# Ledger of designs, part 21: VHH binders against FYVE and coiled-coil domain-containing protein 1 (FYCO1)

Target 1, 130 residues: FYVE and coiled-coil domain-containing protein 1 (FYCO1), of Homo sapiens (Human) (q9bqs8r1337to1466)
Amino acid sequence: EICLLKSGELMIKVPLTVDEIASFGEGSRELFVRSSTYSLIPITVAEAGLTISWVFSSDPKSISFSVVFQEAEDTPLDQCKVLIPTTRCNSHKENIQGQLKVRTPGIYMLIFDNTFSRFVSKKVFYHLTV
Short names: E, the ipSAE of ESMFold2; O, the ipSAE of OpenDDE; V2, 0.75 times the mean of E and O plus 0.25 times the DockQ between their complexes.

## First folded at step 17 (VHH; framework vhh_8h5u_2)

Design u2 (from q4 with Y103W; at its last look DockQ between E and O 0.02; V2 from the best seeds 0.00; counts 0 for: pae O 5.6 > 2, placed apart)
Fold by ESMFold2, look of step 17:
Structure u2 (fold): chain B 130 residues (1-130), chain A 123 residues (1-123)
Amino acid sequence: as target 1 above (130 residues)
Amino acid sequence: EVQVVESGGGLVQPGGSLRLSCAASGFTFSSGSYAMGWYRQAPGNQHERVAIIYSGGSTNYPDSVKGRFTISRDNAKNTGYLQMNSLKSEDTAVYYCATDFEWEYGDTWLEYWGQGTQVTVSS
């Protein structure tokens, strides 16, 4: 449910384009998600047909993850489409991998949700491909 | 999804007893790796863990409350408890129930916390 994302404070937004993901580089990038907050990676996609792939892990404990489609930048979060429901992944013990095929141009938001955690901030190590 | 809610706080005289409850939802106190604990915070102080119980049933307490406080759980009611006996004025604080499914040796903080219940020990 999309309402869970609104209960926390946004910490970091890391907007990326398809070109930036295509030239992501080697290895993982780091995203810090303070306790009681969430961070997100909005990916702007102009054309259908590509596949967005991710791998991530977290430290020191697991983080929740979701994917939401936003039709336009000004679309309210409660009107966005949930593509992958919020799930607490076992990301502190395993690399979490997934992908989705873009069927509709728009903004695909990868959401790293730490709003459930009162005191434990997380570092997310992520790698994206298209 | 996971939620814990405290109840049972109130005013008591020194030497009295009080039992706090921690109602859980979105998970069950059952087999598997988890921990449940109680923390407290007095004004101007840091949070202090005062009790923890692990999924296997073992418990731990700091010296400040050992022998006076007892943590327990009731799987049928999906509820944890903190029995507080021989209360002192120093025990006055907001008490928080907390739980975690990824508890490991050396972890200070459980992740999921309730909103707290006030305990006041005063004549």
Scores: ipSAE 0.321, ipTM 0.708, lowest interface PAE 3.2, mean pLDDT 86
Fold by OpenDDE, look of step 17:
Structure u2 (fold): chain B 130 residues (1-130), chain A 123 residues (1-123)
Amino acid sequence: as target 1 above (130 residues)
Amino acid sequence: EVQVVESGGGLVQPGGSLRLSCAASGFTFSSGSYAMGWYRQAPGNQHERVAIIYSGGSTNYPDSVKGRFTISRDNAKNTGYLQMNSLKSEDTAVYYCATDFEWEYGDTWLEYWGQGTQVTVSS
């Protein structure tokens, strides 16, 4: 499998449940990603068949985005199954949208990776739907 | 970096024509793009899909633009197009190109949008 995040520091981890996401409302939430770091949004899903949808933007400039599946909380990130490989997104120019269908219960982690930026921290504005 | 850039917008009179282009970079249409679509947004309105073309070449249009708009894609140039004929004032909007990219394992995709191009239809 593809090894993600070989280097870099975890900035923040924002765990969410399906119920919490369902209560997001219309507004976007903000996630700070310091330069040379990455941030995680692990979503714990107990049932198969759900669809997780996301919309996000970043400021300033781009952010790298990936999605991985973690079977357990103690599973190392580099051993998680990659669903979306790390992709550099021009999310500062337009919103990036995507979704995944939950095939297996577990933890689905949205990864916002700013490790490529040595000097510029980013704000990520995101909205989730289940 | 994944990037989508629209061009070709402008000011035209009613009954006129425009051809919009959508240049994609950071990926290729042949490498996993499932569909490419054109959307428009007028001030105070939500985005409206005006055309979509799938990887197999099939297309779909809403009744509001059917017969007037034609979407196409050139994979060799990694570019999408929207030919707009018989333009009306109600077609005035910012037009966006979006491409769906399907990743491995299925059921997972990202949709990439451009910054948009202004189309104004006025006498």
Scores: ipSAE 0.019, ipTM 0.282, lowest interface PAE 5.6, mean pLDDT 87
ESMFold2 (binder alone), look of step 17: mean pLDDT 78; pTM 0.792

Design u3 (from q4 with G37A; at its last look DockQ between E and O 0.64; V2 from the best seeds 0.00; counts 0 for: pae E 5.5 > 2)
Fold by OpenDDE, look of step 17:
Structure u3 (fold): chain B 130 residues (1-130), chain A 123 residues (1-123)
Amino acid sequence: as target 1 above (130 residues)
Amino acid sequence: EVQVVESGGGLVQPGGSLRLSCAASGFTFSSGSYAMAWYRQAPGNQHERVAIIYSGGSTNYPDSVKGRFTISRDNAKNTGYLQMNSLKSEDTAVYYCATDFEYEYGDTWLEYWGQGTQVTVSS
């Protein structure tokens, strides 16, 4: 799963805090994911008990989505705990939503993987709630 | 999950024939709007689409290969084919199979690509 990410290149990290997410408002944010790349949204959580919720769409075509837990910033990606395995999402046809409850403080990383697409870059429109 | 794998490439003399296969897995050629295409790329050149077949069965070829190449598919086997006849030295390239199960007319690129298979035409 995470091993597949190594076949592609990291495009961008968009780190977020709980307070930033709480200030998102009603609008969606946009994340560009170039062809053959993946992008990360690391969410740093200092305390347990919170619920991270997401909803996203993509255009054009599908995007692969995964969530991993990184205990510390120096923990390699391939050593992170997989919370949601990489799954191809038809997020261009319908909104994809989900959530997780924070059990342990650390970095909860949303992964938008477009490494499977050779020539088609994707826009991901996402909204987060904590 | 979706994979496209080419096979059938090799070395052939001018005037010879080859038949390439494209095995798709993780998705099936079912009802809906899809396309399958063959592209080729010679060293230093851009990708060239040499054949495309749409879900309705219609096909299109550039003048460079029209009359010599034939694209087809076997839905039961979830496999595409490129029959190449009367091969020329200029047909030498890496040939790629590409598929898009959510194809819309006018799309510039297809979504899923294989790793390619080498075709060499030489005397």
Scores: ipSAE 0.413, ipTM 0.760, lowest interface PAE 1.1, mean pLDDT 92
Fold by ESMFold2, look of step 17:
Structure u3 (fold): chain B 130 residues (1-130), chain A 123 residues (1-123)
Amino acid sequence: as target 1 above (130 residues)
Amino acid sequence: EVQVVESGGGLVQPGGSLRLSCAASGFTFSSGSYAMAWYRQAPGNQHERVAIIYSGGSTNYPDSVKGRFTISRDNAKNTGYLQMNSLKSEDTAVYYCATDFEYEYGDTWLEYWGQGTQVTVSS
C-alpha cells in the first residue's frame, strides 16, 4: 500500500548514479529526515546485472525503509513497483543491511520514511556499494 | 504497520467519568518491549502526557490528574485504557494514545500516535 507516499511530505532527495556509488569512499554519509517527512535516494541504473547493497543506521530512534522501482523519470511515485515494502527498522540499535540485483534498467529509489514520527527527527547514516 | 486507535470520548458534565480505549495492531503488548501513554491537547497548548504505563507495569501521572486518572491495559485484548474520574472543565481536550517499540524515559515523546478522541467537559 502506497497511500502514505501519495502525500507531499518529501523533505530531501539525494540522487546518485552508479559511478557515484562505485566511488562512494570510506565511511557513511548522512541523510537528515525531519519528523513527519520522508527522504529519498534515487539510484539511476543503465544496465541490468548490477547488485546494489546498503548498510544504514539511524539516530536517535528507528526509521522505516522501502525500495521502489521507477521505470521512467516521469512515473508518479504512487505508480512505482514496490521491491521492498515499508518496514520499520530498529536501525538505531543495529546496522541494517540488504541488497538487490538489478534486473531492469531504471531508477531504484531507497526511501527513508519518518512519517510515523510526530516529534522525533532522524539522521540516517548510510553506505552504498555496487 | 503499528497502529493505535482511540475511542470512548464524548461530552460529560463536571464531576463525571469517561473511560477511553486504545486498540493496538501491528504489535502485541505481551511482547514486552512497549510502553503506552495518553496525551492530551487543548487549543493553543502543547501536548501534555497525562498517563504512562511501562512494559513492567509501573505508571506515572502529572499532578494535574493524579488520583483522578488511571491508566491500565489488557494484554490479552491488546488494548489500553484511561479511566477519567472527577472530570473538570480544564480536562477538555483531544486525547491521544501513544506507544513505542522500545519505551524511553524523560522528555522523548512516544512515536506512534492515534488520531485522537475528543473529550468535552461542560456544564
Scores: ipSAE 0.073, ipTM 0.465, lowest interface PAE 5.5, mean pLDDT 83
ESMFold2 (binder alone), look of step 17: mean pLDDT 81; pTM 0.821

Design u4 (from q4 with D100E; at its last look DockQ between E and O 0.01; V2 from the best seeds 0.00; counts 0 for: pae E 11.5 > 2, placed apart)
Fold by ESMFold2, look of step 17:
Structure u4 (fold): chain B 130 residues (1-130), chain A 123 residues (1-123)
Amino acid sequence: as target 1 above (130 residues)
Amino acid sequence: EVQVVESGGGLVQPGGSLRLSCAASGFTFSSGSYAMGWYRQAPGNQHERVAIIYSGGSTNYPDSVKGRFTISRDNAKNTGYLQMNSLKSEDTAVYYCATEFEYEYGDTWLEYWGQGTQVTVSS
């Protein structure tokens, strides 16, 4: 698959390990995504076989979401494998849920993309499980 | 062919006024789901949005121009306008009309930019 990461300005990077997701706690965490930017949650996975699950919502309006696989930290974004292509989600109206099974160790990047919005910044409320 | 064309730029003294026009072709504002915005760029700076008007008629402005600039549109003429009053030297820039597709619930996607019109505010 081709890389579908929308080019734009990175705002926040929140790197997590599997252990940190396993101890995520209850409830949702907040990620701010300014208008015209994107934010990332890179998840470093050392061993195949895990299932990464997510649920998120946004306020006040929609956000785009994608998941890409980065084989190594120095892999350019345009060479990353697209696992979930960029999709505009009605996350302000409903919780968006999904999961993927880890087939290859590496970095699984959840991308919250607000580059389509010139004027409306978003807060993303997310919960992750493994 | 979808196109937006700016006009109305020029040289004006501080405190003066200009009205910019944005003529659209190949689509209509009344077809729904389209916002219109005005952006500007001065040498050495990033593009700055100075106004947007949504398909429902609501507007937004940054603090730098609020109260001085007014965006409007005339659906019958398929034309948008930016009225700029009380102009200052820092308003000197190339001004671009932009058409932005409204997705759902007020979010927009930038689709078309014009080639720009120069506004110069100088004594």
Scores: ipSAE 0.000, ipTM 0.145, lowest interface PAE 11.5, mean pLDDT 81
Fold by OpenDDE, look of step 17:
Structure u4 (fold): chain B 130 residues (1-130), chain A 123 residues (1-123)
Amino acid sequence: as target 1 above (130 residues)
Amino acid sequence: EVQVVESGGGLVQPGGSLRLSCAASGFTFSSGSYAMGWYRQAPGNQHERVAIIYSGGSTNYPDSVKGRFTISRDNAKNTGYLQMNSLKSEDTAVYYCATEFEYEYGDTWLEYWGQGTQVTVSS
C-alpha cells in the first residue's frame, strides 16, 4: 500500500546536506509539527552508495512517517517516488529507526505527517546519520 | 500502528536461565518478510545484537552467546522469545526486541524497538 500526502499544510521544511548530518554529533534535534500539518526534512545527496539512517520519537502521541525520493526541487510531493509509504508510528512509546541505501543521487525527503491530528501538535526528536 | 513490548527480565544467579518474550501488535509474523532481533545494551556500551530470526526461520548468533541463547517465535501468539541459559555476569544489560520490516526494492528498512527489559546476572 502506497499512501501519498494529498492534504494538509506544510509546517516547516528543514533542508540538510550530507556534511551537515555528518556533523550532528550524538544529540537529537527537535522538529515541530503543528496539528493538521506535516513537516519535511529534505536531504540532498550527491553520491550513490551512502546510507541514510534515522532514529526518532514523538511527543505527545504518534506521528506518521514516510520517505520519498524527489528528482528535482520543483517536483511536486505527490509525484515523488515513495520509498517508505506513510506509516503511523507509535513513536511516543518506542524509538523508531530505519535506513535506506542511496542508489540514485537526489533529494531524499523524510516526511513527518501530523495531518491526521486535528487538535494535537507534536514534537519530533530525531537523529540522522550518513 | 506497530508496538513491541518485552517482558521476562529479572535478577538471576550465574548459571541461571531466563526466558524473554516479545509481544508484537499491529503486525503479524505471518504477514510477510521481516526480521526479529534481540539486542542488549550494558551501561556505557553500544547496542549489541545477540540473536536474530528471519521470516524464513533462519537464525544467527554472535559467538558471545552461541550455544547459550536461542531465539524463536510463535506465529499464533505473534510473540518472539529469547531463551537464555548458562547466564554470566557479562550478560547483564537491558534487552530490547526489535522487529525489522523490509520495504519496496529491498533497500529500505523500518525497525520498531520496545522499551527493553532489565536482565541482571549477579551472585
Scores: ipSAE 0.007, ipTM 0.210, lowest interface PAE 10.3, mean pLDDT 88
ESMFold2 (binder alone), look of step 17: mean pLDDT 78; pTM 0.789

Design u5 (from q4 with A98V; at its last look DockQ between E and O 0.56; V2 from the best seeds 0.00; counts 0 for: pae E 9.6 > 2, unsure alone 61.1 < 65)
Fold by ESMFold2, look of step 17:
Structure u5 (fold): chain B 130 residues (1-130), chain A 123 residues (1-123)
Amino acid sequence: as target 1 above (130 residues)
Amino acid sequence: EVQVVESGGGLVQPGGSLRLSCAASGFTFSSGSYAMGWYRQAPGNQHERVAIIYSGGSTNYPDSVKGRFTISRDNAKNTGYLQMNSLKSEDTAVYYCVTDFEYEYGDTWLEYWGQGTQVTVSS
């Protein structure tokens, strides 16, 4: 139903482990997403049972967001499982939050998708917890 | 109805100048747009961006037109402009105004394209 990552160009990939998220620190980090591109935060999880939580906002305008599960690093993107379908978020007006419980070890990719925008780049401010 | 409409195209000799206009209706550049730009398409080619201006006033141009083209806008007239100087035969194309904006309440971004205005540079 969702043609994940068929178009647009990957700009930034910020891989994180569970330990790095547990040591995230206070405040938000920044992720830049150029117009017509998308950026990823792949989270490698070795053990089931964790809950991954996020809060994000964007500037100056909206961004689309999805979560995709990749069983192994060499799994092609078009074969990944969609856990949260792509959703256009009003992230420039309010914080967007959510969570998921890890049921299977693997790579949980947070996707910040700006492929719908021809010429407006976005900055995403995000905070992750486990 | 939300739209942008181009004008000011025509036939000009090499080395000449034209100024294109982009009139917005159904929204205002000053409150509803974070960027506007100009694209062009020559026969058989894909669209090429030739100028963009952001809400903060910064601009961007590809090397092919840098120094020759100048984008601007007049928020009081709700109109954007493309000043094109030192025109070359390679600049012959249909020129489109493109804008982004949010609807009220910050729903979604929509990119709107005009119908285009022909610019022909020939002897």
Scores: ipSAE 0.011, ipTM 0.301, lowest interface PAE 9.6, mean pLDDT 81
Fold by OpenDDE, look of step 17:
Structure u5 (fold): chain B 130 residues (1-130), chain A 123 residues (1-123)
Amino acid sequence: as target 1 above (130 residues)
Amino acid sequence: EVQVVESGGGLVQPGGSLRLSCAASGFTFSSGSYAMGWYRQAPGNQHERVAIIYSGGSTNYPDSVKGRFTISRDNAKNTGYLQMNSLKSEDTAVYYCVTDFEYEYGDTWLEYWGQGTQVTVSS
């Protein structure tokens, strides 16, 4: 019954595989989140037992972050299981870190939500590990 | 308490001009405003940004009003303006002034909306 991102527009979707994440290296990747929009990083996981870890910063100012589990590709975003509720992060002041253990194969979606900002687009610098 | 108050709306004939004003109180444009914008909403439509001015002075307009509308800001008067020329019937809407203001502690930005001012373009 949790309604997610109904008022915002999708900016970009950056799908990743476990193998791709394993090949990230040490550098951060950049994700652009336009004002009034949100961006997604769907991670497809075929096996249980893995740990997905993230670290990210934003510029300028804060970004809202959430993680949801999508059982199938056709499951609407607002019907996905919320693993980490949407939280406003002061990621412009400090790096935000977190992780989750994969218990069920599926799509684990990192959501960077900038729908609260009508004027300011954000750059999110993120690094992932598995 | 932060307040934004629009004025200057009214009835005008096609081809006419109006100048909207946005008076801000409770904060100053020079002390934390990242941007100021004008939005409009016609009945049954979504809000549309018709102009924006950033703290550095840069401006942006959608194609629908580009060349006809001009946004400006007077920091000394703590007032924003929207000069509207060559008005068309499709410009009829409620116009809102919106400011993006940074908290003093610098952690969060907030948006402040005015009550809106009605602009009607009709022959």
Scores: ipSAE 0.019, ipTM 0.335, lowest interface PAE 5.1, mean pLDDT 88
ESMFold2 (binder alone), look of step 17: mean pLDDT 77; pTM 0.783

Design u6 (from q4 with F101W; at its last look DockQ between E and O 0.81; V2 from the best seeds 0.00; counts 0 for: pae E 5.0 > 2)
Fold by OpenDDE, look of step 17:
Structure u6 (fold): chain B 130 residues (1-130), chain A 123 residues (1-123)
Amino acid sequence: as target 1 above (130 residues)
Amino acid sequence: EVQVVESGGGLVQPGGSLRLSCAASGFTFSSGSYAMGWYRQAPGNQHERVAIIYSGGSTNYPDSVKGRFTISRDNAKNTGYLQMNSLKSEDTAVYYCATDWEYEYGDTWLEYWGQGTQVTVSS
């Protein structure tokens, strides 16, 4: 899982705070994931007890999704704790939703992985709540 | 999870034949909208699709290989093939197998690619 990410290229990192997510409103945001790359949405959480919820779709075609916990910013990705293993999502056909309860303060990183696609870049439309 | 692995490449003389195989795993060739293709890339050149087979069984070839190359699949083995006959020096390239179970007509690229197999045609 994480090893696959290591073989791929990071496209973009979009850091978010809890307050920013709380201010998302009703609209979805767009994340571009170039072919053979992955993109990250690290969410910094200062306190336990919160619930991070996500809904996303992709276009065109599917994308792989994972969630990992990074205790600190200097923790290598391959040393992060996997909370949701990398899974191919039919997010082009239906919205994918999920959530996690924050047990420990730290960085909860949403990973959108398109490293499997040789030539097709994807747009991910996502909405977050906390 | 999805893997595509080519085999069967090698060195052959002009006029010779090769049969490439494409072993797919992590998915199956099922009914619906999918495609499997073979692409090739010679040094300094762009990728060229040399064959494609659709879920319905229809095939397409560019004029450069039409009549010489034949694409086929064995669903039971989840394997694709490219029979290459009457090989020419200009057929020398790395050959890639690609597949896409989310194929839509008009798509330029297939989603999943192998690492390629070298085909060299030389006297």
Scores: ipSAE 0.560, ipTM 0.826, lowest interface PAE 0.9, mean pLDDT 92
Fold by ESMFold2, look of step 17:
Structure u6 (fold): chain B 130 residues (1-130), chain A 123 residues (1-123)
Amino acid sequence: as target 1 above (130 residues)
Amino acid sequence: EVQVVESGGGLVQPGGSLRLSCAASGFTFSSGSYAMGWYRQAPGNQHERVAIIYSGGSTNYPDSVKGRFTISRDNAKNTGYLQMNSLKSEDTAVYYCATDWEYEYGDTWLEYWGQGTQVTVSS
């Protein structure tokens, strides 16, 4: 995961705050992840105690997912923590849901990794809740 | 983790033969969804699929190699092969093994590719 952030090909970055997630609205939003790239949603959390929840699916095929914590924007990548290791999800066949309790303020990066796919781009449909 | 590793590339004379191997790991054959194939790319050209074998054992080839190339696999070893006979200068390329456990019939591209192995056909 840390190698991905260092040297992988980033496509789209969608930074969000807790307030923006609290007012997320109904329904899903879309995140495009071109073949051989990754996209991510960094969530900036100012105070501990919150629970971040997600539901996502993908089309036309599956995508890999991970969560990495970065204490501050200037934190070296070597000091970031992998909270959820990269997992290939069956996201094209079912909704994938999970949650994470915020114990430490910082940046919680939801990573949608399509670097394994040589030619198949993906759309991720996601909904976030605090 | 799905991985594929090609081997067996090299230099051969026109009219010669070469056998490529593709070792796949990180998954088990899935009924009806698994496929393995070979692609090639010469410099300045797009990738071309030269062989595919489906989970049921049927195969397909483009006219450019039909009758000269044969794809096969050993399910017990999770290994695929490409036998290339009657090689021509036009067959010079990097050859890639590819596999896909989410394959759907009609897909042009398998998802998982190896690093490639060079095949050079020259006098």
Scores: ipSAE 0.151, ipTM 0.569, lowest interface PAE 5.0, mean pLDDT 86
ESMFold2 (binder alone), look of step 17: mean pLDDT 81; pTM 0.820

## First folded at step 19 (VHH; framework vhh_8h5u_2)

Design v1 (from q4 with E104T; at its last look DockQ between E and O 0.05; V2 from the best seeds 0.00; counts 0 for: pae O 5.6 > 2, placed apart)
Fold by OpenDDE, look of step 19:
Structure v1 (fold): chain B 130 residues (1-130), chain A 123 residues (1-123)
Amino acid sequence: as target 1 above (130 residues)
Amino acid sequence: EVQVVESGGGLVQPGGSLRLSCAASGFTFSSGSYAMGWYRQAPGNQHERVAIIYSGGSTNYPDSVKGRFTISRDNAKNTGYLQMNSLKSEDTAVYYCATDFEYTYGDTWLEYWGQGTQVTVSS
């Protein structure tokens, strides 16, 4: 099921470059996602052939996750190409893993969506690799 | 149908104590996985989680209330509690109980909340 963000508000953008991700080390980063909001991790990729890998968990309970491709920064989110449709993840029970191969240079946005939770804010612990 | 109902709010002087209750129906604390949290919203502010307890018994508090607030549950009564001690004026808010539990059919987690109870700390 292809599901784009239709409601809720953007909490924060955490833009990352390939070089920054390469410097992540072994530790996970923390992303706070307030109730009724979603957060974005836009990754700017200048070259094709790279693989973006992610591992994340959430607390408390689930978070919705999606990946979209944004051809340009001025492209609205609802016009972006959906690569991974929004999926409710039980990332509080186990780590969620995934990856994508970059075929086209541009912005690959990881979306952590907590708009389904009216009162409960979530912490997302994520690690990225390129 | 899952329902959550808060009670126990009221007016209290600074330094005083209150005990909030969260009566849950439609699911039991003795079965399944869940998280139960207390949230508050002061006028003009966003919701703030002041306590959370997981089905395993672990708890978490923000620094703003740590050492003063205690979350607990009574499985026999299917009720959650928030013991609030050493109350301050900045604790004045509407307090909500929220539960996030795994639906018995499948891996779907659902969130439920009450209508809130007013807590006012004033001399």
Scores: ipSAE 0.024, ipTM 0.326, lowest interface PAE 5.6, mean pLDDT 87
Fold by ESMFold2, look of step 19:
Structure v1 (fold): chain B 130 residues (1-130), chain A 123 residues (1-123)
Amino acid sequence: as target 1 above (130 residues)
Amino acid sequence: EVQVVESGGGLVQPGGSLRLSCAASGFTFSSGSYAMGWYRQAPGNQHERVAIIYSGGSTNYPDSVKGRFTISRDNAKNTGYLQMNSLKSEDTAVYYCATDFEYTYGDTWLEYWGQGTQVTVSS
C-alpha cells in the first residue's frame, strides 16, 4: 500500500526522463531529505523494454527506499502499484544497487523515505542509468 | 515496522517517584550500535535527553537528573524503563522513549520515537 506517501510530507521531487538519465554524466547527484519527510525521483518512461538501474548512498545515517509505478500522471497515489516495498537500507555503510526492467510505460517513482526519523536529516547521493 | 509506546506517566508530588515503561516492537535484535533512551520536552523548551542505555549495558545521564533517574531494559521483552526518584517541579514534561539501531557515539538524537507520556510534578 502507498501509506508511505500519506504518512509524511513531500520535500523534494526531481522528475527525470529517460533521455536525461541517458545523459546523467559521471558521478553522483545529491538529494536532501529532511527528517520526517520523503523525496522522490519520478522517471517518465514512454517505451517498455529498457532497464532502469540505480546506485545510492546516504549520509549521516541510512534511509528507506521503495519503487512505485504510476501508470499516468493523473493516477491517484493510492492506486499506484508498489514494485519494491519500503526497505530500510544500509546506505550509509555501502552503496545500494538495484535495477528494474520496464514492462509498462508510465512513471517509475524512486522514493527516498526519511519519515521514520524524528530529528535526523539525510543527504542521498545517487546515480541512475538506463 | 519499528514502534515504541510509552506508558506510566501521571501526577506525582514533589519528592515522589514514578516508573515509565517503553514497549518496543517490530524490530530484530542486533549486537551492533543500538541504543535506547528517554527524552523530555517541557512547554516552550527544546527536547532534552535524560537517559540513554547502550548495547553493552552502560548508561549516561545529564547532571540535571543524575542520581535521581535510572534507565534499564529487558531485551527479551523489548521493554525499557525509566525510574524517576526525588522528582522536582522542573521535571514536569512530556517524556518520550526512543530507540536507534545505528547509534554512533556522540549522536544527540535517536531515530525512532514514541508519542510521549505526560509527567506532572505538582503539589
Scores: ipSAE 0.178, ipTM 0.604, lowest interface PAE 4.7, mean pLDDT 85
ESMFold2 (binder alone), look of step 19: mean pLDDT 78; pTM 0.796

